Miniprotein binders against q9h3h3. Designs and how they scored, part 23

Target 1, 235 residues: q9h3h3
Amino acid sequence: EDGFTAEHLAAEAMAADMDPWLVFDARTTPATELDAWLAKYPPSQVTRYGDPGSPNSEPVGWIAVYGQGYSPNSGDVQGLQAAWEALQTSGRPITPGTLRQLAITHHVLSGKWLMHLAPGFKLDHAWAGIARAVVEGQLQVAKVSPRAKEGGRQVICVYTDDFTDRLGVLEADSAIRAAGIKCLLTYKPDVYTYLGIYRANRWHLCPTLYESRFQLGGSARGSRVLDRANNVELT

## First folded at step 18 (miniprotein)

Design GR1
Fold by ESMFold2, look of step 18:
Structure GR1 (fold): chain B 235 residues (1-235), chain A 97 residues (1-97)
Amino acid sequence: as target 1 above (235 residues)
Amino acid sequence: DPEEKEELIEKLIELIRRALERARRKAEEGRVDEAKWLLIKARIIAYIYAEMTGDPELVREVMRESVEILREIAEKTGDPKAEEALKKAEEALKAVE
């Protein structure tokens, strides 16, 4: 909540990436085992560092579900980072268009819808709905942070494979809403993550591409989606 | 808050050290792709540091360490993936002088 909240959260996420993950992988695990797995490892109860009494004995960085059709493709992140270094030293302007082009050139096209929820049954219910949508094939991959010692908000990330494919991103939003999720969603392309670009950056870039708000009685999709890059409503 | 900023900077430095050490261990085990992932991670953390401090030096240090680690992997394994990653890392470092 202070001036370094984004950087602190980013540091925690990087640490979490390097710790073990709890994964339900539909590519190798029967879908009939999902409900038992969800009951065993609710995100409000799985602790980041394996506290006594929690279901995990080891640190857990992330809890994840991989769908049957999940085919990981991060693209050429090493090349992306190299081109970013060269660009920064070139003196050329850095704009949202520049980052979009870097992402396209290096095939670093993935992005994610994010939601933040307090620990508790609402979080566990939301995660269970997302996990089922992944195993059923409406979504490809999702992860949720474990519970921190102080019980701060947790994040669910729902990935899409191409942030430039607006229809695909909106279809993922619809699938999230169909799972009963009504909270605010924000969409961030992975290119910003791989270049360490967060909210308070010197280029004034906005890492959030889309914002989705649930609406009753609105469009047939059930969402009001704002394009933050162009400040226009898509729905 | 200057005290909070300093604590976060120290955390970022420690995370970079951890990522690089793990990358070296994966390299010793011949796990080229896992080592590359950890070097990418170290670079991301260094970017966060550079934005917070305005100082790009840690990014360049991570780039130098990445070349060293990738060279060791390529020499130990002869793996074409390691040799390609090394070439990319060397070109990137040379481009920023």
Scores: ipSAE 0.841, ipTM 0.928, lowest interface PAE 0.6, mean pLDDT 89

Design GR2
Fold by ESMFold2, fold request of step 19:
Structure GR2 (fold): chain B 235 residues (1-235), chain A 97 residues (1-97)
Amino acid sequence: as target 1 above (235 residues)
Amino acid sequence: DPEEKEELIEKLIELIRRALERARRKAEEGRVDEAKWLLIKARIIAYIYAEMTGDPELVREVIRESVEILREIAEKTGDPKAEEALKKAEEALKSVE
């Protein structure tokens, strides 16, 4: 690979954040309208920049579904960033514990399960299942990237409100699996995103906190979740 | 790949410029939360730049621009959210100067 893949993806995500989003907001829209909305805006057909023949004529950064109980609370991200500046000049070591404490101190506790799928029916079906889980209340909020000009894998992000609440994170994994999703899931706390910390960073931090794999057959079936920091299976 | 690195650097610089321009427009309209979030995003992009290049100068410049923009909002509106955002940007500035 080129060694800057994470940085390119991060830059595109930041650009997407600043463009319009297509949102189904269950707080203001009846659940009975969800299926029509999903049929109108499948993520494999919604184009990033409004290509001719797509359902959208203008750029779309993200397609999102907000659940009925969704209450946006990003915490004190400015305070987090200021404390991060001070930490970097302090000479203190930067560790996963340091990042966790910064996140707790500033109430920047959200995180997300991530999955990557190629455009097509599998992606659209997975998104529809996630969107229904959000509207039904099993998940709080999710987003999916639109189709890029070149094609390529798209990402679904399923948010949780507190990465330190291990039970809540595992419950979200279970809800994703109950929607029929069998691909690899990785979990990233938002603190890493807000500080621009990606896979290849000078502190050797691992922004992926958990990894979830679906397993079939044998004497057990279901989700296997690994704590990446401690190399410990949680399920 | 040096050519790809240069292309990414130019993209990051352009994204910072766009975020700051939009933040200034929201500040002129008195829209504190929107301006604040665009400045947060500009900072994130500057962090990516700094990690990739080893050069912290764009982070410093974004912090200086953030203080300028937030001071204008705070003076125009008197909104306690703007005053608090300004205080945090000024704290970041002290760390890098």
Scores: ipSAE 0.875, ipTM 0.948, lowest interface PAE 0.5, mean pLDDT 90
Fold by OpenDDE base, fold request of step 19:
Structure GR2 (fold): chain B 235 residues (1-235), chain A 97 residues (1-97)
Amino acid sequence: as target 1 above (235 residues)
Amino acid sequence: DPEEKEELIEKLIELIRRALERARRKAEEGRVDEAKWLLIKARIIAYIYAEMTGDPELVREVIRESVEILREIAEKTGDPKAEEALKKAEEALKSVE
C-alpha cells in the first residue's frame, strides 16, 4: 500500500466511529427481519454522508450486526493507553510480546478479521452471508464501511473476543469461509488500533497477526491460515 | 507526497478537535461512557499524529483536556466510572509531563 494509505484509512475509520451507525441487533430484533434489513441497507448503496438517492439521508459511519452473544468490550483501554505512554517515556524496548502483555494485563483482547471488497453485488452478498452467520450465532459481531464518494474498496470487519485464542480466531475464519467468502483475510488485534500502531511504525511492529487464503479442495476450513509473526502455517 | 501528508495531518487535527468537542457535550449531558470513548479516540488520533510528525505534544494536550472533561463530568454526576476515568487520565498526564 502506497505512502500514507494505512494512516488515511485509520483517520477515515475514526471519523466514521463518531457518526451514527446502522445496526441490526439480534438481541432485540427477530432474526426473521434480517433479510428485509439487508435489502433496505445494502452496504454498496449506503453512502458515508447520506447522498441523494441513497437509502440513508444522514451520515452513516458503519453498518453493523450484533449477535445474541455480543457483549461490548469490558477491557481497560484507558489503562492500556496510559501504560503505553509510560512505556514510550521509559525508552524500554517495544516488541510484539510487549503489546501482547499490555493487552493481557488490561484485558484488551478483541481482534478482527478484515476483508476489502469493491462496491457491488459481491460485497453485498458477502455482507449478507456474514450477517446471517452473526444472527445464527456462528459469529459474534461484524461491521462494514459504507460507500465513499470517491468509491474505492469497502471493508468488512468480523470480530473475535480474544486474539490470543488461536482456536477462536480459526473458528471465525472457518465461519467466514462457510459463508462463501473467498477473498484474502487479515487478522488484526484491536490493541494495535487503540495504540495508533499501523504499518511502517517506528517500532517495526506488524499489526497483522494472521493471513487467511482461500484454498480449493483443501481442509474442511477451505483456507490456509498463516501466522505472520512466526511465518508458520496453522492449517 | 508531501501535500498528501499535510492534508492528512490537517485532517487528524480536525478529528481530534471534533472528538474533544463532542466529548465535552457528552460530559455536559452526563453521558460518561460516550465521553470516555470519544476521549480514547482522540488519543488514538493523537498517536497517529505523533508517528507522522514526530511531535508528541498533541498527545499531552489531549490528555490534559481529557482530565478537564472527566473532572467536569465526575463533579456533575458523581458517577464512580467518571471518577475512575479521571484518576486514570491524571496518572497518564503525570507520566508524560
Scores: ipSAE 0.878, ipTM 0.953, lowest interface PAE 0.4, mean pLDDT 93
Fold by OpenDDE base, fold request of step 19:
Parts: structure tokens; sequence; C-alpha cells
Structure GR2 (fold): chain B 235 residues (1-235), chain A 97 residues (1-97)
């Protein structure tokens, strides 16, 4: 990403987190209502600030779908932040291993597959596929950014419970691919987000642990997953 | 681009202010989890600011205000979660002063 694009996107994401969300919760809403909800709130038409003619009249930060097995338990993020600040003050070396250990210690193990798509039919179709996979229990939780006034790409985030569970991360990739998604995917642990660690940080930490590329005729997963930290293909 | 950087820094400052103001309102309403998460978000934005500017002062300010907000909500609600969050914020403040 050129310049301050990562920090800009982070700032926009933080702003969006503070605004109301449009949520379909499969724990409280029948699965039969999903199609009507998707038709009412297509991500390409839902606007960030409730523009005239949009399905939403008020600001929307995110559109989200919660599966039956979704738990909002995010671990001890406050304790993680305190430990991070203490570590910085100590002047001790900071490595990817350090961040992994902090995440484990504070039970902040969630991560997400990310995809960026232009507004339009392809985005709405991709989101519908992901939302269905969540409601069917193949995925636990996902969210998509609404359309910005300036346009640009929208992001879909598909979460996993544990970034240290390689099999779980790969299973989520397989479910995303099975939903018909063919674009590039990147996997980022939430620990990096909670600590404000993005590209080009002073510690040279890479927040992207995995990269998934679609492959025709490949393994049952339909993708090649690269471990970015070790530069090893996992599939 | 220096101009782009300055605009983003201004945006970060505004977002921190917004998060803290909202956290105060949530604290007044007795919404412990919502207040706590807004303070976590303010801290994240302050980390981004510190990385961009090299100035950690805004992180310290956010932690200081977090202690005040969490103290208010702990006193108001008596919620053990608020008390725990307050304790953690106080410990964090001691580590950065």
Amino acid sequence: as target 1 above (235 residues)
Amino acid sequence: DPEEKEELIEKLIELIRRALERARRKAEEGRVDEAKWLLIKARIIAYIYAEMTGDPELVREVIRESVEILREIAEKTGDPKAEEALKKAEEALKSVE
C-alpha cells in the first residue's frame, strides 16, 4: 500500500466501529429471513453515512452476520494493551514471537481473512455467499464495509477464533473458496490491530500471516495458502 | 506527502476525541462493556498516532482519561467488570508515567 493507505484504512475502520452496525444474528433470527435481509441491505447500496436513496438513512459502520456458534469473547484486550505498553517502555526486543506470546497470554487469538472488492454485483454476490456460509455454520462471523461516498473498494472480513490453529485458518479459507470467492485473501490476527501495528512499522512486524490465492483444478480447497512468516506453502 | 500525513494526524486526533466523549456517555449510562471497548479503540488510534509522529504522549493522555472514565463507571455501577477494567487502566498508567 502506497503512503499512509494502511493507516488511513485503519482510521476509517475505527470510525466505522463506533457507528451503528446492520446485523443479521442467526442465533435470534430464522435462517429463512437471510435472503430478504440480503436483498434489503446489499453492501454495494448501503452507504457509510446514509446518503439519499440508500437503504439506510442513518450512518452504518459495518454490515455483519453472526453464526449460531458465534461468541463475542475477545479475550483480555485491555491487559494485552497494558503488556504491550510495558514492553515498549522496557526497550526489550519485539519480534513476531513476542506478539504471538502476548496474544496467547491474554487469550486474544482471533484473526480474519480479508478481501477487497469494488462496489457492485460481484461484491454483493460474494457477501451473500459468505453470509450463507456463516448462517449454515461453515463460518462463525463475518462483516463487510458499507459503500463510501468517494467509492473505492469495500472490505469483507471473515473471522476465525484462533490464528494459532493453522487447520482452523485453512478450513475458513476452504469455506470462503466454496462460497465462490476467487480474489486474493490475506489473513491478519486481531492482536496486530489492537496494538496499532500496520505495514511499515518500526519493529518490522508483518501483520499478514497468510496469503491465499485461488487455483483452478488444485486441491479440494481450490487455493494455495502461503505462510508469509516462513515463506512456506501450506497447501 | 506531508499534507496527506498532517490531514491523517488531524483525523486521528478527532477520532480519539470522539471515542473518549462517547466512552464518557456510555459510562454515564452504566454501559461498562461499551465504554471499555471505546477506550480500547481510543488506545489503538493513539498507537497509530504515536507511530506516525514519534510522540507517545497521546497514548498517556488516553490512558489517563481511561482511568477517569472507568473510575466513574465503577463507582456508579459497582460492576466487578468495571472495577477490573479500572485496575488494569491504573496499572497501565503507572507503567507509562
Scores: ipSAE 0.878, ipTM 0.953, lowest interface PAE 0.4, mean pLDDT 93
Fold by ESMFold2, fold request of step 19:
Structure GR2 (fold): chain B 235 residues (1-235), chain A 97 residues (1-97)
Amino acid sequence: as target 1 above (235 residues)
Amino acid sequence: DPEEKEELIEKLIELIRRALERARRKAEEGRVDEAKWLLIKARIIAYIYAEMTGDPELVREVIRESVEILREIAEKTGDPKAEEALKKAEEALKSVE
């Protein structure tokens, strides 16, 4: 290991973004077709580069489901990037508040809950639950990585449209848990992704805004969510 | 590990080239939104490169290429979205050069 794990993962994600995606779009496809589509393209069997014996013959970057009400709105990412570049030359301090304000100013408000699972039935079952929640309207959009050649953990991303809307982020966490998912979830605003800000960055920014842990037993709710910036439990 | 760092740097450079080449193809086809998205990706990869190397020159180079590509789209299509994106790229280039 060389200590560049986040950078390697980021590079792979950028490469995947540029390859074709397999998409179930509930805005144009009847919900009754979802189960057949899930059976045809389980994420543990869809291969990154179209290996023999996989359901896909072509490279696949991501497998995604768009909900009926999904209205894509990335905001002014170009303007965000330009403002970020100008900020770095200005000598002004860069803090989490700075990034929040840039995101608000440019309307780059989306973010995502992330989970990592090994290939196999558990991953495919988790993805199917998330996909159903999206088509049923509890979530708006999700994606999952395909199987890599080396067979490492895959990632499911569940998007929300406004990381500053804490209640909306918590509602998405609840919907994920209602789908039967019990693993650790972390939440990352897309502003950090668009600015290439990962763990060991020179500004000591933490790209993970929330952590969600499933709580067993005598809990009032199905998860415990921690706000990483303020060290405050939200649930 | 210096060898692993060098290999990752080479991968980042290749991904930037790939994103820019695909953006040029989308520009030739007049596909404004797709070209813009690819230029955004190239810029993200350049930020990662700059953090790893301490050298921001690839960010400036991506912005210069973005101006050229967006000028081609704006000329070919007359699309207001391409003209707006071109203006933003030109302003960004002036601010970093």
Scores: ipSAE 0.872, ipTM 0.947, lowest interface PAE 0.5, mean pLDDT 89
Fold by OpenDDE base, fold request of step 19:
Structure GR2 (fold): chain B 235 residues (1-235), chain A 97 residues (1-97)
Amino acid sequence: as target 1 above (235 residues)
Amino acid sequence: DPEEKEELIEKLIELIRRALERARRKAEEGRVDEAKWLLIKARIIAYIYAEMTGDPELVREVIRESVEILREIAEKTGDPKAEEALKKAEEALKSVE
């Protein structure tokens, strides 16, 4: 990744978070309507700024699907940020363990599997698979970025409630793989996002906790998951 | 590329401004949760700025403005959530001043 790509993507994500979302909420919308919604709003055709000829006429930040068990509880993010600022002022050493403890203390435990795909059929198909898995209760919540520019990659985020629950993180990976997705997946706790910690930060913190690679003919899981912190394969 | 860096920094500043302005509007509307989240986002962007520039001042400014916005909404609504958010912002401000 050349230059400030991570920071640029972060800025774009923050901008997107402030714009309207296209949401399918399985708590209020019948599952039978999902296919029509997916057909109406394929992520490869939905444009970030509502370009002429797109399914959306106004800006769209994210396309999201909420499962039946989805809760927007993100813990005490404001308290987390305050504690982080105090920690920086103290000059105390900051480690991955420090971030984990901050996350636990403030109940900011959500994380996400991330995949980057080029616009097109593969992206739309992957998104459809994920959306179905969410509506069916195999996953809790997912979102995909709209088309921002020609040839630009789009990101699908699949969330889990607790990045400290290794089994839950692995189950989500399995559900993603069961949906037919074969690309590289990276798992990032939201605590790093909320603290503005990206790659190449001054504390040398790695925001990627896990990496999943598709495996042909391997375990029933269909992936190899690497613990990046310990450099150990979990599967 | 220095030009690319400068452009990104300008974008970050604009996004912070936008987030704070939207937070004020949400506060005026009595939308406590929405205002709170916009302020959280403003702080995230300020962290990115601080990492890129080495200057934490923008973080302090965002916290200061967050206190003002949350005070206004707490006074207007009497919502316990706003009061709690205000308290946390005030505590944060004390830690960075």
Scores: ipSAE 0.876, ipTM 0.953, lowest interface PAE 0.4, mean pLDDT 93

Design GR2
Fold by ESMFold2, look of step 18:
Structure GR2 (fold): chain B 235 residues (1-235), chain A 97 residues (1-97)
Amino acid sequence: as target 1 above (235 residues)
Amino acid sequence: DPEEKEELIEKLIELIRRALERARRKAEEGRVDEAKWLLIKARIIAYIYAEMTGDPELVREVIRESVEILREIAEKTGDPKAEEALKKAEEALKSVE
């Protein structure tokens, strides 16, 4: 509901990560089964804790689709966390360059485009388009939150494997737009998530690296993408 | 809202305890990767707690618990992944003590 802090959303996401997920895994499930699965588990109707009338009778943390070519590599997150702790005790300055270097050193390079939509047909339609793009190979991995008891906005996360690869990040943005998504997208490298760094943090770091806004009439491009950390347009 | 902040802090503590308890159960089952990831998540939650409260002690406690859990897995299984994770946790503990 309105007014929840970033920390509350982060806590809910961590709790969700630890609960069971509903997964369509294209590596083990035929693509022809996707439409039936999407119809059975629309994210606006799958509830966090299995409410009466839900398609799920048990708690669901996330609804996810893994593409045929998905090869997970989270990198050395444990080492990243240890280095972060040591850095904080060292007295060295903490800057966006510091976070980027930690991520590179520990191979924690993944990140995600995020979109927030209210429960309903628009959310379910957007998710279905993203899920199809994943199964068809234009995207690798995506997840969407189930319906919370508060009934607030839900999040779709579309992952990329290397936030330093701007071309790859922009290609994912293009694939999202090709799926018919017109809302604001924000991109967050996973390093910020693994270090618990959110907006209004004490280091004044900006966890949103890129913003993408749909560009009207841009059939060849589809969006305007801004590098939020450096305040420079990429498109 | 100070009451909502207090509720969030209590929720963070509960989530850490839940993550650690589940990590111990995965450790008892010999599931090294699952235990490791639960410990990573406990640590993330502890970071959020530290930022909200200004108190980093819970991070140190999570690292101490991680060492104990990973030692049990490493001794029980002999799994190189558990031994690697244990060494990293022990190194982290020395850097924050």
Scores: ipSAE 0.860, ipTM 0.941, lowest interface PAE 0.5, mean pLDDT 89

